# VHH binders against q89az9, part 40

Target 1, 320 residues: q89az9
Amino acid sequence: MNLNGEQKSAVLLALVGIDKAIEILKELSIQEIENIAKCMSYMDVISSITADLVLSEFCNEVRINKDQNISFINNNFIISLLKKVLGEHHAVLLLDKFKNQKNISDNIKKLNLINPEKIVSLIKGEHPQIIATILIYLNRNHAANILSYFEDNLSLDIIRRIANFSSLKKLGQEEFVKIIDNLINKYQNSMLNQQGIVTAVELLKLIKRDQETKILTKMFSSDKVLAKRIKTKMLEFSDIINLDDVYIRRLIKVFPLYELSEIMKVEKEEFKKKFYKNMSLENTNLIKNYCSKKIFISNDLIQKKRNNLLNSVKKILYNS
Key: E = the ipSAE of ESMFold2; O = the ipSAE of OpenDDE; V2 = 0.75 times the mean of E and O plus 0.25 times the DockQ between their complexes.

## First folded at step 23 (VHH; framework vhh_7pa5_2)

Design f02 (at its last look DockQ between E and O 0.92; V2 from the best seeds 0.73)
Fold by ESMFold2, look of step 23:
Structure f02 (fold): chain B 320 residues (1-320), chain A 123 residues (1-123)
Amino acid sequence: as target 1 above (320 residues)
Amino acid sequence: QVQLVESGGGMVQPGGSLRLSCAASGFTFSSYSMSWVRRAPGKGPEWVSTISGDEGQTNYADSVRGRFTISRDNAKNTLYLQMNSLKPEDTALYYCVKDSYDIYEILKQYRHWGQGTQVTVSS
């Protein structure tokens, strides 16, 4: 495999054994030891092919048996090596630094895959300096997209904090790891909870209607929030006519009138009447005028608009 | 030693108002941005608002924008939060935070829960 010089050094030190590795590392600077230890912390198992390639370039002091594994790099090896070369205090500090860096790198990779709007919802309660620090570690395009969701004054403050950011020290890295872990946990729980709701809705739709009603009634008694979420997710377009007029009035205020007109053109009169009694005479007349026109609207387009209306209803009920 | 002392909390009905104060000492108050942070029962800390040292920039969380006003009196080393149109969701322990570019210094302050002032909004 193609290894850089630090990676080849890490392999060689693992192959020569702990005692000889200690002697070699004692002749290196602290920075060089840090770089090599970082490489070792990311390595899993060393193949005999990799070992042969490294040895042919840099060292022939270790004989390699073709029938045996040559070495495993693990935390105990690294810990022992660093303790003997640097002393226990320095080794512990360095190992904690590498652990934090690896945690940050892994979780930052996950955050870069999450939709910007979802990231905003996860971090909006954090102090602006914490938001700024998160954005510094994200991919630039991803961070820019996220930043665009914030109000102008907050965006200005975040940019100022980014411009003045130096680096995370050990204690700051420890806090940042906790913050990022909590964000990933909140995201994953939100996605698992969402999947659980979807599964529950699918199961409820497959059982008999009288059993479905009995289960939902008991849930409203024991966990009203969960029951509301399930009921809202189960909502279908045909259920809109049964909504209380208050919700219809709210829907009319937020849903585009022209799209509503297109839906009204193809719907039953009792559906139309439900909406007309909840809107102004002016808007009612506009819709009736639109409905009287000879306008073609495809089945696919009307289904999309019906889904848009249903989604608006779900948002109103979810937030109510 | 940095000292921040919050006051002005209390019980209020929904729609009511309160004014919180934070007396600061042990640092050059006017040189630093200051923040209000709150913790509702059973919840983690939530940032509320920040004001710059020169008072030229104020920021608010979406949940309080338009209802709360952050201000400061640099001559008295005091930070204020005027809270209007209070909702039950605003019920929390409120505390002030000295700003920093180092997140450790900010989060260290989050552990001073016993120094905050309680706001309770109930009918």
Scores: ipSAE 0.579, ipTM 0.888, lowest interface PAE 1.8, mean pLDDT 80
Fold by OpenDDE, look of step 23:
Structure f02 (fold): chain B 320 residues (1-320), chain A 123 residues (1-123)
Amino acid sequence: as target 1 above (320 residues)
Amino acid sequence: QVQLVESGGGMVQPGGSLRLSCAASGFTFSSYSMSWVRRAPGKGPEWVSTISGDEGQTNYADSVRGRFTISRDNAKNTLYLQMNSLKPEDTALYYCVKDSYDIYEILKQYRHWGQGTQVTVSS
């Protein structure tokens, strides 16, 4: 792990213990102490290897602890250290600051792992300023992808807000953490629900078809939304050819023609015909021309594109 | 002190129309973007629409786009929301919000909800 100077210092201070660390910190400015403390707060478990590297760089005379796992930083250590060095009042203020920052950081890390489409679904109901703030903290590429899902005027407003953004004040930070926590909770809940649906689908696939049909028919009458969700989830790529033309027409309007062309290049003639009859002559010719080209696409990429098409179909069916 | 007073709500049938108003005072109205936010029973706040101070830019949530129109009269310090083709899902308390680049200032208004104006869409 390539640690910067502050991080190395944090590791060193943790290794020397509170008493010696205090003596060292007395020689540092408040800002330096704050920076090091911040680093400490962000560090959980450091490997013995990392520790050894740090020690070798700073102290040739320090006996290398041969323990495989060294717990360097715990909250109690940081609290005690800061209280002793800065006093109770300043320590508490600083710790609060660190806590908020850490919470933001941790939550943002989680959001960065959620796909853009899902993020959009989670945040679309928020005020544009909140959306802008969230995007500011996300990875740039991730934020850009998310932004692309919004209408142009809204995107413009969000960008303007980002451009005018200075910093989150303390109270804003606290509120921001709550917002993100709420979003994450919503996401987690949605995932749990999705897992349930997946399980239901798996079970339905294992039962007799006649029984499946009966169950879904009854479900549709009592809970249309759930039935639609299950049916949508059960849809496979091979089922696209059997869809009503009305859905194919809708699909063609929203799915990129180029990507569709790539899929068609490897699909059977029956699949192509299903789409051509629902397309303009111009677009049909474009696809045919593309199919005539000697372009190689990997199987993995093709499968990804098939999945994209399937997802688009599912979205259309779900909203119908 | 910033004051925002919403009015114009009521009960309508699906497909009906309402026009909401918000009277603003205590700040330079034309200098700020304004938003409508709604809260349905058992749900959190939902952003509905925003209009810039100079009226040059309007934005809408997907759920209301094409049906709702936000406008303002800066001379009267009044914000409007024309709601057409109303749906049961639009049932909520509607609030006017003064925009800010500080999310805390926005959320502060959520905590101190004015009276809002009730919109009920039911058959």
Scores: ipSAE 0.752, ipTM 0.932, lowest interface PAE 0.6, mean pLDDT 85
ESMFold2 (binder alone), look of step 23: mean pLDDT 81; pTM 0.828

Design f03 (at its last look DockQ between E and O 0.01; V2 from the best seeds 0.00; counts 0 for: pae E 24.4 > 2, placed apart)
Fold by ESMFold2, look of step 23:
Structure f03 (fold): chain B 320 residues (1-320), chain A 123 residues (1-123)
Amino acid sequence: as target 1 above (320 residues)
Amino acid sequence: QVQLVESGGGMVQPGGSLRLSCAASGFTFSSTSMSWVRRAPGKGPEWVSTISGDSGQTNYADSVRGRFTISRDNAKNTLYLQMNSLKPEDTALYYCVKDSYDIYEILKQYRVWGQGTQVTVSS
């Protein structure tokens, strides 16, 4: 391992055991104890190879025989050590400080695994300083990907704030912990809530259609937001013709014209007319020209294209 | 001492496949998220993929999604990258990466890199 002196000290203290470690720590300053305890709080398992390397370095100075024991650094060891060295009150205060630091580290690891597009959706409403602070703590490539989703003026503002960032102390560690916890909770609740909606949709699909309609009608009266989410998730391709024209116009702006042409070729005239009245004459003529050609399209490919269109509709309705 | 040793690179034709391996030692592999990063000739590092310690979460760059699969074998301390449908744009030196934070500056990101394995995609 490439361990610094404090890391080597943390390993050595764990290897000598709690009683001897207490005696050693009592001879150190409070700052030195804090630095070593911080090292211990990030350690997990000390390999026998790491233990041998640290002991060998120490033995060259003191000529100590190595024990065969394997030691663990864990939270209970750290808690017991600090309570005995500093007393209950000061140990609790210091442990609370380390809890915040470890919480930030653990949650940053989680955020680095969440895809950039989802992170953007979670933070897009935050103040630019908060966004900048989050990006500083993410890994560099991940932060760069996230930054690329923002408009030029906001990206410039965020870069300026990153360049001028001196430390987390301006924002405060406790406030940053709260922000990061809220992001993780928001992400997890979104995933759990999505599971609940999927389950409700599957159950509603299994009941009789007249009963389904009655349930959804009552739900719109009592919880419009939930009913809207369930109805959007239940949306079928045949429902597209019944959408308000404003949604059709939004759909046309984001859905590839070529794929739309392929779908139009196999659909009924009523479906085509719904789209044509919401398109430019140029685009309408392009689609009509494509539909006039003798082109065979397989049933499997058409179903995939229909599903793609439906998913685009669901995305528009979800964001409306 | 953390060591990361990549292997499995080589020359393949477009559309071909390769499987990269990374032998890891000197840390608790099963508890550590791992990444693949590549560096094309004359370009800076580009993140490719990340996998959590328990393999419960994977993530991919858009340029490789659907073609590359990251995996790990915690019993063998080995990280893998299965690369399918390779393109000339995938030509790069591929690195196995362990992300580490400096313990004293806990919020500062630090990386441990392997030596890399060359992947060349050409006719």
Scores: ipSAE 0.000, ipTM 0.089, lowest interface PAE 24.4, mean pLDDT 74
Fold by OpenDDE, look of step 23:
Structure f03 (fold): chain B 320 residues (1-320), chain A 123 residues (1-123)
Amino acid sequence: as target 1 above (320 residues)
Amino acid sequence: QVQLVESGGGMVQPGGSLRLSCAASGFTFSSTSMSWVRRAPGKGPEWVSTISGDSGQTNYADSVRGRFTISRDNAKNTLYLQMNSLKPEDTALYYCVKDSYDIYEILKQYRVWGQGTQVTVSS
């Protein structure tokens, strides 16, 4: 069981009900009450399994009837409990504190699940201090990956700000929550928009090619941005060999050579030639040397790398 | 009391140039990092550039890098933003911001937007 003592206590208090919980809390210090309340605030749903484990640990003598209704910790329960134990004024203060912390935590969890590139897109317009603050709360590896997308001088500034960071005070926390909420909303909206594009692409793939071409041509004349987005989304890896050399040259500048080498190892000669004619002799030789090595790469890994290359191409085309 | 007064805005054609100024008072300017932020119609605030107080290091948003130059004159307590190769997308109210390690101190300035200086880029 991965619950600490405070968490177990929180579960028990929830299970015994508010009246009995109040009696127990009266025997605790304010700090202890705060700690337990905090734990409660983070526990939205207690599984029956968790509850049973906690009860079995603490109530060895009480045969737990499997049919007992498990009470859920909800916000109303916490509010009522704190108000009764600490009074309304103190309860409100604590609840506000807990609310902000929970909101930060929940939103950060969401941000940790968003890919670094998308995060950068979302936060690049923010003040460096805000960026620094966001990175402080993210998982370290995730933050590091995100940081790598910024220009060197900006990264330096962000790191300096992180180094000088002490803590978010109450007002800062409130503002921070709003910022993160806004970011999440932006992300969600972007996802919805992307879904529309995906649907459009799916439909376009199902119609006659001549009709598709007409639609996209007309769209390009009226809404270039949308047309580009759709065309970019429709691009497949096999289409890379048909791209203008100008885009290949751009791609070579931004795509890691080692990863390109790995892809080249399994690709056809025509694909290789398309790239070799657009890169230096030195880099060409490096790739050729790599291709001559007996290195095994799984099909899944190769596909992932192909996708990376395709995504890089798409990015270049979209920004062109 | 901290006072920041922006000036230098105007209307220019695409490709044109403007130089913004910010007169600062009420704090030790020379040791304070300063930033430019802009707000376009219907959009949220966008960070533009920062210059440090200690080292004079400059940072720029990707959207303005290579076109804008932030500078300062500590003797005059003045922050500058040289804007070259202006684009319609640069149209916004521009604000000077006193930086802080506390995001609240930064964001409170966003809430109490001063007059700012209007930059309009249009053909």
Scores: ipSAE 0.801, ipTM 0.952, lowest interface PAE 0.5, mean pLDDT 85
ESMFold2 (binder alone), look of step 23: mean pLDDT 80; pTM 0.815

Design f04 (at its last look DockQ between E and O 0.86; V2 from the best seeds 0.69)
Fold by OpenDDE, look of step 23:
Structure f04 (fold): chain B 320 residues (1-320), chain A 123 residues (1-123)
Amino acid sequence: as target 1 above (320 residues)
Amino acid sequence: QVQLVESGGGMVQPGGSLRLSCAASGFTFSSYSMSWVRRAPGKGPEWVSTISGDSGQTNYADSVRGRFTISRDNAKNTLYLQMNSLKPEDTALYYCVKDSYDIYEILKEYRHWGQGTQVTVSS
């Protein structure tokens, strides 16, 4: 059981019901009540198993039906409990605090699920202090990955700000929630747009090639950005060999040589030649040497690397 | 009371240059990092650049890096933004902001923006 003492207490109080819980809470300090209430606010559904484990630690005689899910912790319960114990005024203040904290927590959870590159795109326009604050609340590994996308001087500044960070004050919390909400909304909107593009691409792939070309040509004349996005999305790995050398040269500058070597090991000579002519002799020799080695790479891994290369190409084309 | 007064904006053609100034008063200017932020029509605020109070370390948004230069004169309590190679996308109202380790204080500055200075890049 991974619950801490406060969480266990929260579960227990919920199980005993509001009347008995009040009697127990009367014996606790305001801070303790706050802590327990906070825990309650973060607990939505507790499994019967979890509840049983908690109870077994406190009461050996309490048998809980293992087949029942316990949905006893809800907002109304918490509100009623706090109002009865602390009074209306203090309860409202505390609930507001909890609401903000919950909002932060929920939003952060969402951000933790978004890939680092996308997060960077969302937050790069924010003040460094805001960026720092966001990173403080994210999972450490996720924050570190995100930080790696920033320029060195900016990263330094962000780290300095993190180091000087104490805590978010109440007003800061409120503003922070708004910022994160806005970011999430931007993300969601972008995703919707992306889905639209995907659908468009799927449709374009199903129509006659001549018609596709006509549509894209007209689109390019009227909406260059959209046309570029669609074209970029339509690009397949097999199309890389047909790209202008200028893009290959750009790709070579930004794509890790080692990963490129791994891809080249399994690719056709035509693909290799396309890159070698745009590479230094030194790098070419490095790749050739690597290709001569008996190294086994799984098909899945190779496909992932191909996708990485394709994504890099797409990025270059989109920004061109 | 903290006062920040921006100036130097105007209309320029793409590729042109402008130099913005921000006159600061009501606080120890040299003790604080300063930032430029801009707001384009229909868009939210965008961070542009920051300069530290002591070391003069500078940071830039990717969108302006290599084109804009932030500087300061602590003796004159003035912040500057040299903008070169201006693009239509740079069209915005530009504000100077007193930096803080508290996001609320920063955002407060956003809300109490001075008049800002308008930069318009158009052919």
Scores: ipSAE 0.747, ipTM 0.930, lowest interface PAE 0.6, mean pLDDT 85
Fold by ESMFold2, look of step 23:
Structure f04 (fold): chain B 320 residues (1-320), chain A 123 residues (1-123)
Amino acid sequence: as target 1 above (320 residues)
Amino acid sequence: QVQLVESGGGMVQPGGSLRLSCAASGFTFSSYSMSWVRRAPGKGPEWVSTISGDSGQTNYADSVRGRFTISRDNAKNTLYLQMNSLKPEDTALYYCVKDSYDIYEILKEYRHWGQGTQVTVSS
C-alpha cells in the first residue's frame, strides 16, 4: 500500500481532528495546504490498515485510536478547516476549483459501470466532439465497446477527434461537468421509471384477481399506453397459447427454430398445435423430427429457453 | 466575428423534401468542419450531420442517415442540408454550427437560439 506524501498528510489530518489539523496546517505553505485539501476532498473512507501505516510513519506521540470505520471526510470538515486556516475568501476559491474536478471523477466512475449499449442510447444525439470527450475520460475497454456501436464514418470522426484532443480548458471543464451531470441524471430517471412499472406489476400480482381486473380495466380507459406496458410485463408463459395467431406467426419469424424445438419437445400437445398451425410444413417437420430424438434437456435449461420465448413475445406485444 | 445565417425551412407534408442553406462569414469557411443541429419542440439540441472542410468526410445521426445529405460550396461560403423523405419527427428548428475541438465553443453556439430555420412536417 503506497501513498504519496500529500495522501499520507491528508489521512493524518483527518485522523487527528480539526483542532489539531489547524495547528499543523498553519505551519505549511499555501500550496502545500491546497495539495493536501485536494487529497482530502477525494477520500471517501480510511481503513484501519491505511491509518496504521500513516501513523507509524509520521508520529507515534500524536496517535489516535484506530478502527475499521472512521468518519468519512466530507465537505463540512474541509470547509471548516480551510476557512479557519486560509480565511473565507481563499477557502471559497479553492473549493470551487475542486468541485469540478471531483464531480468529473465521480461521474466517470459511474459511467464506467453503465452498460455500453445504454450509454450509446444516451449520447447518440450529442455532437461528435462531445462524444469524443466523454470517451477520452472513460476506461479504454469501456470506450472501445461503446465506440463499436457507432457507424463506421462516425467512429472514424470520433477517433480523429480523440487523437487531436489535448485537454479541457477551464470553460470547457465547466460545460463538461454539466454534460456528465445531465447524462447521469437522465440515466437515473430512466431506471427509476422502469422500476415504477416493475413495482406496479409486483403489487398487482399480490392483490385479489377481481380487484386486479377492475384496476387494469379502468387504467385502459384512462391511460392505454401505461396499461399496455403493465399487462405486457405481467404476461406469463402459460398465456402464450391464448395469443392471436398473428403474434404467433411474428414470433416464429424472429425466434430461433432450434430453441423453439427444444421447448416444443417438453410442452403439451395443445401448445404444439398452436404453433404448428402457424408455421410452414418444412418447419413443422423439422420440429417433429427433433422431438422424436432422444435428447435430455435439464429443467433449468428448459426454464431459460421458456423465458427467452416469453421475452420475445413481450417484445412483439409491446411494439404492437 | 463569426456569423451564420440559416434559411430554406418551411412547411411540408410527410415524404416531402426541403433544402436548407447556411451562409457563413467572419472566418475562413473552407478550413473548418461544419455541423447541422436541430431542436424539436420541448427537446434539447440534437446533432444531425457533420462535413469536413474539404467535403471528404461526412457523417450523420442514425435518425437521418440515408434521407439527409450534407454538402458545402466553399466558393460561396455556404453549407447545405438536403432533406428527403421527411417525417413528422423531423419537425424542429435547424441551425448550423462551426466545428471545434473545444466543447465550450460548440455549446456557446447552442446558446444563441435566435438563429436558425424552422422545418415543419405536418399531416
Scores: ipSAE 0.534, ipTM 0.875, lowest interface PAE 2.0, mean pLDDT 80
ESMFold2 (binder alone), look of step 23: mean pLDDT 80; pTM 0.815

Design f05 (at its last fold request DockQ between E and O 0.70; V2 from the best seeds 0.71)
Fold by ESMFold2, look of step 23:
Structure f05 (fold): chain B 320 residues (1-320), chain A 123 residues (1-123)
Amino acid sequence: as target 1 above (320 residues)
Amino acid sequence: QVQLVESGGGMVQPGGSLRLSCAASGFTFSSYSMSWVRRAPGKGPEWVSTISGDSGQTNYADSVRGRFTISRDNAKNTLYLQMNSLKPEDTALYYCVKDSYDIYEILRQYRHWGQGTQVTVSS
């Protein structure tokens, strides 16, 4: 939001209510009152998003003032200030709203840093209204990227719900705080579990081959899901030639033919043969024609293409 | 007062079909979108499908798309879920939810997951 200080003041005064706004205005100069009143006269509707952002900025500015000791910038300072300005009852009501807005703002910042594909995996089981509410609070480019992962009919419903959104009421704000906190916790737990799998894979690659085989064999009998996750994570590009043909056929259906051609140009004939026996004569001839051309591909680019192929294989194997 | 009563669950083998019903009363049924939600043993609620009041828009979770069909009969105040090609993963308590633009109203309904109709898919 790009509001100047007077516009932000106008929003804050509207949020505290007319009686308290009058008390605050009485402490300002006539010029300051006129400037704020002019801002208010140009404002038609204060959206819930604008109100949330202004409230969050107010809380942050009080805490960012570093020239005072910690007792001046903590919650006790804010509580005392508001009680003296607004009275006990109104201060308590406003502080409850600030608490909810701060929790939302802090966790939204964290969500904006998380990869859109990860966000999708965390929210795709949620009711469309919950998804829509989350997207409203994310920055526009991030929300658009996330939305692109959903099926068209669901995306349409989510957009319709965004278009009909007005504001979160107090009880809705409380529920939303719980939702986004739970999403952050799920993300953090997912990252911790991923670290454990990575560590296990690194250790298994460092031990003797016969011991590695014994451990994985026993793991497949006692915890099939974990064993599958570890085996899939251990997969390297060189392992692709050894895959069962059914997986190669699935891979060919989903992987872009042009990128496969680029990979094939630099790979061994045995690798190429594995793919050719699982694809149409037409596609085989297209790849062979590309491979016969004098085209130079940088090592960086081909490594990226090899990683993309390997990731597609891992997705197929994990879902099988 | 709003009442939603689910029925039609049961035991079925993998690949089988079931049709769930939800009888609605206490509100103008045709004015609201409706959702199916399920809760598998030991898991939290999972959204399954939503249908608009006029039936003009339907949505499905990826896990059920192509296998489940949501529908409604506004004259009978009844919501339906046709479930085909059932998998063991579809085993859950299924219940219907009156839609709202207020997430509090949606989540309040989730707290009543002791109601609904049980679907069990097992050999």
Scores: ipSAE 0.620, ipTM 0.903, lowest interface PAE 1.6, mean pLDDT 80
Fold by OpenDDE, fold request of step 24:
Structure f05 (fold): chain B 320 residues (1-320), chain A 123 residues (1-123)
Amino acid sequence: as target 1 above (320 residues)
Amino acid sequence: QVQLVESGGGMVQPGGSLRLSCAASGFTFSSYSMSWVRRAPGKGPEWVSTISGDSGQTNYADSVRGRFTISRDNAKNTLYLQMNSLKPEDTALYYCVKDSYDIYEILRQYRHWGQGTQVTVSS
């Protein structure tokens, strides 16, 4: 956020309303009042997002000050001040708002650190409006990356919803907090379970193939979800060529052609044939044309794309 | 008052088909996108599909894409969900939701769900 302290103060004062802002200003020096007023005069319409961010930042700063033993700027001080300025009832309402904003901010920070693929897995079951709202609060680059994992029509709808987004009202904020909390919890739970699955996969890879198959078959009969998770986790990129054509056809329908082309450029002929037989002649020709071009792709980028393809396959298999 | 009444659920075998209906009243039906959401036992709400007011755009969750088809009849104020190739994982209560650009309006509906319509896919 590129706002300076005075600008942030102006935003905060605007949020409390003019009547209450006046009361706060009474406690400030003339110079401070002048500076803030000046900032207000130059401010355009403050977006709801900006307002929320400023509020969230404010809440975080108060917390930081507490940790630095700034005794005069602690939670009790703020509470007392707000009660004095706004009255008991309004102070409580504002404090609740602060609490919600802080919660949102903290959890958003966490979400910003989670890889896009994982985020998609966490939010894909949510209503598109919820997805849109989440993306609005995430870092722009991160949100963009996440958005790229969705099907084109869904992405379009999400963008449309973002474009039509105005603000989260109080009740909406409360609900949003719950949504974000739930996402974080899901993430944490997934991480806890992931280690077990990884271990299981490692073990299964070390046993004979026939035994593995038997184990997974039995598991599938008793716990289909777990079996699918393990099986999908076990799948490697090299296994794609051995998949039933039905899955390849499904993959081709959902996986971006351009990205597939990039992968195919560096893959063996056997891999290419596996896909060509399952796609249209038109798309085949597009890929062939791309492969004929002298374009250099780094190994890291290729690997990333392979992983994307693999993940798409895994998803298809998991949902089959 | 906005009213949404779901119907058409039932018990089917895997691979079977069902067609759900949602009768809407209390608002201008054609002006709003509509969604299907389902809730499996012990799980939270899962978005299934959305259709625009004019039926020009449809979206599906990955889990149902290619199997489910959302449609609407604005003259009848009715939303439909054709479900083909049903799987046990599709077992849930299905709800019709009036879309909004306000998540609160969406979630409020989640809180005040009617009975929905039960879909059970079992051998």
Scores: ipSAE 0.838, ipTM 0.970, lowest interface PAE 0.5, mean pLDDT 84
ESMFold2 (binder alone), look of step 23: mean pLDDT 82; pTM 0.838
OpenDDE, look of step 23: ipSAE 0.791; ipTM 0.952
ESMFold2, fold request of step 24: ipSAE 0.600, 0.596, 0.588; ipTM 0.895, 0.893, 0.894
ESMFold2 (binder alone), fold request of step 24: mean pLDDT 82, 82, 82; pTM 0.830, 0.830, 0.829
OpenDDE, fold request of step 24: ipSAE 0.832, 0.830; ipTM 0.970, 0.969

